Miniprotein binders against Mucin-6 (MUC6). Designs and how they scored, part 5

Target 1, 185 residues: Mucin-6 (MUC6), of Homo sapiens (Human) (q6w4x9r395to579)
Amino acid sequence: GHCSLEGGSFVTTFDARPYRFHGTCTYILLQSPQLPEDGALMAVYDKSGVSHSETSLVAVVYLSRQDKIVISQDEVVTNNGEAKWLPYKTRNITVFRQTSTHLQMATSFGLELVVQLRPIFQAYVTVGPQFRGQTRGLCGNFNGDTTDDFTTSMGIAEGTASLFVDSWRAGNCPAALERETDPCS
Key: E = the ipSAE of ESMFold2; O = the ipSAE of OpenDDE; V2 = 0.75 times the mean of E and O plus 0.25 times the DockQ between their complexes.

## First folded at step 14 (miniprotein)

Design pJ (from pF with M68K; at its last look DockQ between E and O 0.35; V2 from the best seeds 0.00; counts 0 for: pae O 6.7 > 1.5)
Fold by ESMFold2, look of step 14:
Structure pJ (fold): chain B 185 residues (1-185), chain A 80 residues (1-80)
Amino acid sequence: as target 1 above (185 residues)
Amino acid sequence: DEKTLEELIRKAEELLNEAKRLAKEGDPEKLEEAEELLEQALEIAWELLWEGDPELFREAFQLLYEVKRLLWLIERLQRE
């Protein structure tokens, strides 16, 4: 199954459903029982243009009880905040430079991530067939049916991308901290 | 920092409990206030995931999904 994050704000799910959204949070791209140690793949979006509504992908993060791997626009690969020389290898994960413009994270558990660093920061997620019907997040549920790919974190299919995307926020939403109300009214 | 993480968990539980109380009242103004408390709790869940000890990782995700469940409920109540 293939999921892509392209052009700053475009997403295509594992079931090939395309959508676009704008937001400045960290979002869950993919969770699944197939990911060890409660693993999750996440995407970080931030403001990218002149209007407040224009946002783009700035980092991809893999989190688990054992891992905190960040691949960012700065082309710095970190694990638990420590910059790593490539190739970087653990028992289950290898991160390496695929080309001058692409990095790859390969795993023993059927997840592969390719990050295009330039000209535009983009990400491509590939999962093995054992993930079919067992994924959740912005990449959809991988069940072969596009009508329910906008399934929220509550397990309810939505007809619009905005409600679906909002349900997969994992935090790191700086705009929320600026929503203090005026004490005068 | 273990004490700081435990304080974050306690704060998040307080926010969740108050948000549930406000949502039970059902007024649009109370629902909006509950939503704001839940946005704060969401940020606490993120901090626990990012800065937390591996032993707290599952608890942080449980908190995150509970916050999102309540946010979903509030959105639907605002539309009804």
Scores: ipSAE 0.678, ipTM 0.860, lowest interface PAE 1.2, mean pLDDT 83
Fold by OpenDDE base, look of step 14:
Structure pJ (fold): chain B 185 residues (1-185), chain A 80 residues (1-80)
Amino acid sequence: as target 1 above (185 residues)
Amino acid sequence: DEKTLEELIRKAEELLNEAKRLAKEGDPEKLEEAEELLEQALEIAWELLWEGDPELFREAFQLLYEVKRLLWLIERLQRE
């Protein structure tokens, strides 16, 4: 399954459902029992302009009981809040520079992350087949059915992206705004 | 209003305890109130994780777990 965060406010789920939202919060991108140590992947969005519609991805965060990895445009921060030189390696996770503009987080448990740093901060999440039907968050449930991708954290299927996205916020944040996806994006 | 990490932990625990109390009552309004408190606790838990103090990670994750568990219970109650 492949999930993408592109263009600052566009998401394509593991089931290939595209949607757009505008929010300035940290959201659960991926949770799964297949992630060890209660791991979760999160996406951090912030304002990129004056209007409410000017939002962008600013960081991707992996958190577990053993690891904290924050990938931002300028830094990779780990457990103790220190910026690390790449490559960074733990027991099950390796973060390294893939290209001049791309970082990659490789894992031993079937999660892969590619982050484009410039010109637009974008993220691409890949999970193995073992994750099928066992994922939740903004990337959806990876069950081959796009119609139920907007399942909230409470297990309720929503018809709008805004309510869906809001259910996956990691804190008290303003409500997300929904817009139609631009096919040219 | 800058708070110490210890103060944050204390606040989160208070919120969690109050949420538990409210949830036990089972009243829809109380359940909603409990959810609000849990959302606050959740935010604190994440903040603790962001601060990056290794000594607090264990406690932060424990808090997170308890909050999520309680949210799940509330969800079940609301379905009944």
Scores: ipSAE 0.016, ipTM 0.342, lowest interface PAE 6.4, mean pLDDT 86
ESMFold2 (binder alone), look of step 14: mean pLDDT 77; pTM 0.717
ESMFold2, look of step 15: ipSAE 0.644; ipTM 0.842
ESMFold2 (binder alone), look of step 15: mean pLDDT 77; pTM 0.717
OpenDDE base, look of step 15: ipSAE 0.016; ipTM 0.298

## First folded at step 15 (miniprotein; from pF with M68R)

Design pK (at its last look DockQ between E and O 0.64; V2 from the best seeds 0.00; counts 0 for: pae E 10.2 > 1.5, pTM E .741 < .8)
Fold by ESMFold2, look of step 15:
Structure pK (fold): chain B 185 residues (1-185), chain A 80 residues (1-80)
Amino acid sequence: as target 1 above (185 residues)
Amino acid sequence: DEKTLEELIRKAEELLNEAKRLAKEGDPEKLEEAEELLEQALEIAWELLWEGDPELFREAFQLLYEVRRLLWLIERLQRE
């Protein structure tokens, strides 16, 4: 299954459901019992334009009982915040430069993350078939049915992306429903 | 320092327990107070995930999930 976080704050779920949101927060992208040591993948979004309402991806974070890996433009920070030069390898995880503009995090447990650093910070999440029906977060539930991809952290299927995204906040931030509008619109 | 992080966990657990008590009472003033306590607990949970030793991640994730679930429920009830 494939999930993408692309410019303009666009997300495409594992079930190919596209949506867009604007929020300044850290969000849970992916949780699954298939991730070892209570692992989770998170996305950090921040303001990106002249308008208060425009946001973009600025970092991707993998956390588990064993690992803390933060990927932002031109930097990988691991375990207790220490910066690392690539390639970086643990027993189960390797982070390396895939190309001059892309980093890859490859794992032995079926998660792959590719991060485009330039010209725009974007992320592409791939999970193996063992994850089917066993994921939660902004990337959806991977069950082949787009009608319930907006399932909140409380297990409720919502009809709007904003309520769904807001339920997956993992940091101190305003609710996604609170947005300034362009007064000239 | 693991002892400092353990103190943060205890503080967050106290905030969560008080927020649960206030939410059980259910009136709007108590729900607002519970939300404030949960927001403080949420900040601690995030700090534990960034600063913490990997051996504490399970406790931090459990705290994050519990705080987030109750905060979301309270926010939803306050809007409806």
Scores: ipSAE 0.006, ipTM 0.229, lowest interface PAE 10.2, mean pLDDT 75
Fold by OpenDDE base, look of step 15:
Structure pK (fold): chain B 185 residues (1-185), chain A 80 residues (1-80)
Amino acid sequence: as target 1 above (185 residues)
Amino acid sequence: DEKTLEELIRKAEELLNEAKRLAKEGDPEKLEEAEELLEQALEIAWELLWEGDPELFREAFQLLYEVRRLLWLIERLQRE
């Protein structure tokens, strides 16, 4: 399954459903029992301009009992907030520079993350087949059905991206504006 | 440090439980109060996730999830 966060506010789920939202919060991007040590992948969005519609991805965060990794435009921060030199290696995670503009987080448990740093901060999440039907968050549920990708944290499928996205807020932030755009429309 | 972290978890759980109770009453004032309690619990949960002992991580994350979920529900009710 491939999930992408592109263009500042566009998301394509593991099931290939595209949607757009504008929010300034930390969201659960991927939660799954297949992630070891109670791991979760989160996405941090912030204002990128003066208008409410000017929002963008600014960081990706992986949290588990063993690892705390923050990938932002300027640095990779781990554990106690210290910037690390790359490649950074843990027990089952490696963060390294893939290209001049791309970082990669490789894992031994079927999660891959590629982050484009410039010119636009974007993220690409890949999960193995063992994750099918066992994912939650902004990347969807990876069950091959696009119609239920907007399943909230309550387990209810919503018709709009706004309610769906808001249900997966992790930080203390207000609800996103009621904005939904299909990038394919 | 461990004792303090456990105390924080306990505090957050108390906040969550009280918030649940208040939210069930459903009146606007109670919902607002519940929201305030949950915001406090949320801050504690985040602190525990970043600064806490790995042994408490699961509990902290679960707390975060439950708190945020309830906040979302309250917000939804307030919008209707």
Scores: ipSAE 0.440, ipTM 0.761, lowest interface PAE 1.1, mean pLDDT 90
ESMFold2 (binder alone), look of step 15: mean pLDDT 77; pTM 0.719

## First folded at step 17 (miniprotein)

Design pL (from pF with L71F; at its last look DockQ between E and O 0.52; V2 from the best seeds 0.00; counts 0 for: pae E 6.4 > 1.5, pTM E .789 < .8, SAP 70.09 > 70)
Fold by OpenDDE base, look of step 17:
Structure pL (fold): chain B 185 residues (1-185), chain A 80 residues (1-80)
Amino acid sequence: as target 1 above (185 residues)
Amino acid sequence: DEKTLEELIRKAEELLNEAKRLAKEGDPEKLEEAEELLEQALEIAWELLWEGDPELFREAFQLLYEVMRLFWLIERLQRE
C-alpha cells in the first residue's frame, strides 16, 4: 500500500483515494497492530501562508515505546529532543539521506517512509501486504475499498474529508477545511 | 519519577472522566468547561508520550486517543 502526502494539502490513501484538506494540527497518519511497540505515524501540518487555505505538511512523526522520531525540513529529532546526524539507526529503524532532497526511513517491520524535503515538504508511506485491512488514520484502512477510506477514529464512515480528518487529530486544533482534490497532485 | 508519571496519568484520567460527565449535560457552558479539562488532559498525554516511561506509552496514547475523541464529539455537538 502506498499513501502520499503531497502538494501541501493533498492525501492519497493506501487504497488510492485522493482527497484534500486544510488543517493545522497533528494527525494520526497510520496506526496498525502490525507496527511494533504500539507504533504510530503522525503528520504535522501548519500554516504556510496568511490564509486558512494555505497549509502544508511540516513534519512526520513516528512514535512508539522504543522510538520517537521527528522528521522535518531542517532536522531529524529523536526522543531526547536532539538533532541527529544521518544515518540514524535504531534497532528496527534507519533514517538516512536518499538524495540531496529526500530522506528515507526504513524499517524492519514493513513500513517505509520517503520524505521530500525541498522544494515542497512531502511524504510517501509504503506498507507491506501484512498491513492489509489493519490500518487506520489519514492513510485509510488499506482494504481495497475506496468507499470506506473515510472511516473515523470511532469506526464510522464519513462522507466528507474534513470530518474524517478531524477525527484523527492528535491535538487541540481548529477544524479542517475541505477542498476539491487537484488531479495534478 | 515513575510515581509521578503514574500520578499524571491518574490526573489526566480524572480530567477526562469529568469532561465526559460535563459533556453529557450538553449545555454550551458545560461543553466549554469540558474542553478546558480536555486541554489539560491533552497536555499531560503528550508529555507522557514524549517524556514518560516507555511502559506508560500505551496508556498515554490511549489517553490521547480518548481525549481527542471527546474533543471531536463536543465539536460536533456544538455545530448541531
Scores: ipSAE 0.713, ipTM 0.864, lowest interface PAE 0.7, mean pLDDT 92
Fold by ESMFold2, look of step 17:
Structure pL (fold): chain B 185 residues (1-185), chain A 80 residues (1-80)
Amino acid sequence: as target 1 above (185 residues)
Amino acid sequence: DEKTLEELIRKAEELLNEAKRLAKEGDPEKLEEAEELLEQALEIAWELLWEGDPELFREAFQLLYEVMRLFWLIERLQRE
């Protein structure tokens, strides 16, 4: 299955459902029991242009009990807050420079992440077939049915991207009274 | 310090529980107050995940998920 984060806030799910949103926050991109040690892949979005509602991807984060890996648009790869030389390898994860513009995180558990650093920070998530029907987050549920890809963290299928995306907010969001508007406010 | 991390988790749980109480009251002012408490709880949960002890990671992540779900519910109530 393939999920992409392109062109600022454009997302295409594992079931090929496209959507776009505008938000300044960290979001759960992918969570699955197939990820070891309670792992989750997260996407960080921040303001990106002259419009106060424009946002774009600025980092991708993999978190688990054992790993705290950040790949940021500033081309810094960190683990637990410390910059790491590439290639960086753990027992199950290798992060390396694929090309002058792309980094890759390869894993032994069927997750692959490719990050384009230039000209625009974009991310491409690939998961093996063992993940089918076992994913949640912004990349959808990977069940072959695009009609329920907007399933929220409460397990409710929404008809709009904005409510779906809001349900997956995690991490350091702006203060409540200054939050960015939903994509379809 | 594991005791300090456990105290942060308890603080975030207290914020979450008070936000739940305010959300059940349902007034627009109470829903806004609940959101403010949830933002504080979210900040604590994120800090615990990022700088916390690996042995407390699952508990901190479960707290984060609970905060996320209540925040979504409150935002939905405010819009409908």
Scores: ipSAE 0.052, ipTM 0.475, lowest interface PAE 6.4, mean pLDDT 76
ESMFold2 (binder alone), look of step 17: mean pLDDT 77; pTM 0.714

Design pM (from pF with L64M Y65F M68A L71I L73K; at its last look DockQ between E and O 0.73; V2 from the best seeds 0.00; counts 0 for: pae E 1.6 > 1.5)
Fold by OpenDDE base, look of step 17:
Structure pM (fold): chain B 185 residues (1-185), chain A 80 residues (1-80)
Amino acid sequence: as target 1 above (185 residues)
Amino acid sequence: DEKTLEELIRKAEELLNEAKRLAKEGDPEKLEEAEELLEQALEIAWELLWEGDPELFREAFQLMFEVARLIWKIERLQRE
């Protein structure tokens, strides 16, 4: 399955459902029992302009009992909050520079992450077949059915991307900011 | 450090429980107060996720998720 976070506010799920949202929070991107050590992949969005619709991905975070990795445009930060030189290697994870503009996080457990740093910060998540039907979060449930991708954290299918995305919030959000979604998505 | 972390978990849980109580009342002012408590709890949960013992990670994550979910529910109710 392939999930993409592109163009600042566009997401394509593992089941190839595209949608758009505007938010400035941390969201659960991928959670699965197939991730070891209670692992989860998260996406951090922030404002990129003055309007509510100007939002963009600013970081990807992988958290588990063993690993804490933050990939942002400028640095890779690990468990102790310090920036690391690449390649960074742990027991099951390797973060390295793929190209001048791309970083890659490779794992031994069927998760691959490619991050484009410039000109737009974008992320591409790939999971192995063992993850089929066992994923949740913004990347969807990877079951081959696009119609149920907007399943909330409570297990309820939503009709709008906004409500779906909000259900997967993991961090602080500005209280007064209304989140916008493309009505055509 | 461990005692401190456990105390933080306890504090966050207390905040969560109080927020739940307030939210059940359904009063707009109470809902706002609940959100404030939950925001505090959420900050604690994230601190635990980053600074806590690996043995507390799962608990901290569950706490974070529950708190965030409740904030979402409250906000949804306020929009309706």
Scores: ipSAE 0.724, ipTM 0.870, lowest interface PAE 0.7, mean pLDDT 91
Fold by ESMFold2, look of step 17:
Structure pM (fold): chain B 185 residues (1-185), chain A 80 residues (1-80)
Amino acid sequence: as target 1 above (185 residues)
Amino acid sequence: DEKTLEELIRKAEELLNEAKRLAKEGDPEKLEEAEELLEQALEIAWELLWEGDPELFREAFQLMFEVARLIWKIERLQRE
């Protein structure tokens, strides 16, 4: 399955459902029992211009009991914020420079992440077939049905991206008043 | 430091419990106060996730998730 995070805060789910949102928080991108050690993949979004409707991806985070990996434009940060040189390896995860503009996180458990650093920070998530029907978060539930990809963290299928995305917040969203003025996604 | 982590957990639980109490009262001012406390608890939960012992990871993640979901519930309630 393939999920993409592209410029302008566009997302395409594992079931190929496209949507856009205007958010400036950390969100659960992918959570699944197929990820070892209680793993979760997260996306960090921030403003990319003066308008609240201009937001973009600024980092991808993989957290588990054993791994605390942050990939941003300038560095990989792991375990207690300590910067690491590439390639960075654990027992089941390798992060390396794929090309001059792309980084890759390869794993032994069926998750692959490719991050484009330039010209625009974007991310591409690939999961193996063992993840079918067992994902949740911004990338959807991977069940072959786009009508329920907007399932919230409470298990409620929503018709709008904004309610769905907001339910997957994992970070502090400062300036709540400014958030209230954002257009709906 | 284990004592510092234990103190952070207690502080976050106190904030969560007070926010639940305020949210139960239900008026708009109390809901806003609850959300502010929950945002503080969320910050602590993330500190636990980053600086915490691996054996505390599941507890810290559950705390973060519970706090974030309650914030979401409060925001939905305020729109209705």
Scores: ipSAE 0.543, ipTM 0.765, lowest interface PAE 1.6, mean pLDDT 81
ESMFold2 (binder alone), look of step 17: mean pLDDT 76; pTM 0.697

Design s10
Amino acid sequence: DPEKLKELRELIRKAKELLNEAKRLAKEGDPEKLEKAEELLERALEIAWELLWKGDPELFREAFQLLYEVMRLLWLIERLQRE
ESMFold2 (binder alone), alone request of step 17: mean pLDDT 79; pTM 0.752

Design s11
Amino acid sequence: SPEEIKTLKELIRKARELLNEAKRLAKEGDPEKLERAEELLEQALEIAWEILWEGDPELFREAFQLLYEVMRLLWLIERLQREGS
ESMFold2 (binder alone), alone request of step 17: mean pLDDT 82; pTM 0.798

Design s12 (at its last look DockQ between E and O 0.88; V2 from the best seeds 0.00; counts 0 for: pae E 1.9 > 1.5)
Fold by OpenDDE base, look of step 18:
Structure s12 (fold): chain B 185 residues (1-185), chain A 83 residues (1-83)
Amino acid sequence: as target 1 above (185 residues)
Amino acid sequence: SPEEIKTLKELIRKVRELLNEAKRLLKEGDPEALEKAEELLEKALEIAWELLWEGDPELFREAFQLLYEIMRLLWLIERLQRE
């Protein structure tokens, strides 16, 4: 399954459902029992301009009992609040520079994260087949059905992206705004 | 340390108390109650994040569960306020 966060406000779920939202919060991107140590992947969005429609991804966070890894738009990588030099390796996670503009977080448990730093901070999440039907968050439920990707944290499918996204807010923030999807995204 | 763990457990207790009070307010369902519930949940959320980032790894799961509960309740309030 491939989930992408692109263009500052566009998301494509594991089931390949595209949607757009504008929010300035921390969201649960991926949570699954397949992630060890109660792990979860989160996305941090913030304002990128004056208008409410000018929002962008500013950081990706992986949280678990053992690791608190933050990859930020300024290319700083931290674990447990401490800046780390790349390549950085833990027990099950390796963060390294893939290219001049891309960082990668590789894991031993079927999660891969690629972060594009420039010109737009973007993220690409890949999970193995063992994650099928066992994911939740902004990346969807990875069950091959796009119609139920907007399943909220309550386990109920929503009809709009904004309500879906709002259900996965992990911080104190205003409600997300829904926008039409770009067919070219 | 044992003392640190005790403190963390106290924070967990505090979160639970806030959640319980928020739930009671939600049952009342009036706009004022909902607003107050939201404030309590926001405070709970702050504590939950503290537990997640600064807490003991052994309490991480519990902290995360509390986070989820807070998230759900905040979402519920939002839904109710939109109606």
Scores: ipSAE 0.740, ipTM 0.882, lowest interface PAE 0.7, mean pLDDT 93
Fold by ESMFold2, look of step 18:
Structure s12 (fold): chain B 185 residues (1-185), chain A 83 residues (1-83)
Amino acid sequence: as target 1 above (185 residues)
Amino acid sequence: SPEEIKTLKELIRKVRELLNEAKRLLKEGDPEALEKAEELLEKALEIAWELLWEGDPELFREAFQLLYEIMRLLWLIERLQRE
């Protein structure tokens, strides 16, 4: 399954449902029992300009019992707050420069993260088939049905992206603003 | 060290106490109770993040479960206050 975080705060879920939101918070992007050591992937968004509708991805975070990896837009990769020289490798995770403009986090447990550093900081999440039907967060539930991809942290499907996104906030931060226009309109 | 783990376990107990009081205030449900519950949960949230980022691996699962519960309660309070 593929989930993308692209410029203008656009997201496409594992079930190919696109949406856009405007928020400045840390969000749960992907949680699954298939991630070892209680792992979760998070996305950090911040204001990118003067308007409230100008928000963008600034970091991707992988947290587990053993790993606290941050990949930020300034190309600094940290683990446990310590900056790491690339390539960086643990038993299960390798972070390396894929190209001059892209970093990759490869894992032995079916998660792959590709981060585009230039011209815009973007992220691409790939999960293996073992994750089907077993994901939660901004990337959706990966069950092949787009109608329930806006499932909140309470387990209830919502009709708007903003309400769905707000339920996955993992910080003390304001609610996301609603967009009048659909992402694909 | 064992001394650091004991201190971290006390922080977890503090988060649980804040959560339990916030849940009690949610059951009361009036606007004053909801505002107090939100205040307690925001304090709990800060401690939970400290535990996740700087804490011990043995306590990670519990700290993360507390984070999810705090997230859900804060979201619920926000929706109740919008009504």
Scores: ipSAE 0.521, ipTM 0.786, lowest interface PAE 1.9, mean pLDDT 83
ESMFold2 (binder alone), alone request of step 17: mean pLDDT 83; pTM 0.812
ESMFold2 (binder alone), look of step 18: mean pLDDT 82; pTM 0.807

Design s2
Amino acid sequence: SPEEIKTLKELIRKARELLNEAKRLAKEGDPEKLEEAEELLEQALEIAWELLWEGDPELFREAFQLLYEVMRLLWLIERLQRE
ESMFold2 (binder alone), alone request of step 17: mean pLDDT 80; pTM 0.775

Design s3
Amino acid sequence: SPEEIKTLKELIRKARELLNEAIRLAKEGDPEKLEKAEELLEKALEIAWELLWEGDPELFREAFQLLYEVMRLLWLIERLQRE
ESMFold2 (binder alone), alone request of step 17: mean pLDDT 81; pTM 0.785

Design s4 (from pF with E6K E13R A41V)
Amino acid sequence: DEKTLKELIRKARELLNEAKRLAKEGDPEKLEEAEELLEQVLEIAWELLWEGDPELFREAFQLLYEVMRLLWLIERLQRE
ESMFold2 (binder alone), alone request of step 17: mean pLDDT 79; pTM 0.736

Design s5 (from pF with E6K A12V E13R)
Amino acid sequence: DEKTLKELIRKVRELLNEAKRLAKEGDPEKLEEAEELLEQALEIAWELLWEGDPELFREAFQLLYEVMRLLWLIERLQRE
ESMFold2 (binder alone), alone request of step 17: mean pLDDT 79; pTM 0.744

Design s6 (from pF with E6K E13R L56I A60V)
Amino acid sequence: DEKTLKELIRKARELLNEAKRLAKEGDPEKLEEAEELLEQALEIAWELLWEGDPEIFREVFQLLYEVMRLLWLIERLQRE
ESMFold2 (binder alone), alone request of step 17: mean pLDDT 80; pTM 0.764

Design s7
Amino acid sequence: SPEELKTLKELIRKARELLNEAKRLAKEGDPEKLEEAEELLEQALEIAWELLWEGDPELFRIAFQLLYEVMRLLWLIERLQRE
ESMFold2 (binder alone), alone request of step 17: mean pLDDT 80; pTM 0.764

Design s8 (from pF with E6K E13R A23L K30A)
Amino acid sequence: DEKTLKELIRKARELLNEAKRLLKEGDPEALEEAEELLEQALEIAWELLWEGDPELFREAFQLLYEVMRLLWLIERLQRE
ESMFold2 (binder alone), alone request of step 17: mean pLDDT 79; pTM 0.748

Design s9 (from pF with E6K E13R L16I V67I)
Amino acid sequence: DEKTLKELIRKARELINEAKRLAKEGDPEKLEEAEELLEQALEIAWELLWEGDPELFREAFQLLYEIMRLLWLIERLQRE
ESMFold2 (binder alone), alone request of step 17: mean pLDDT 80; pTM 0.768

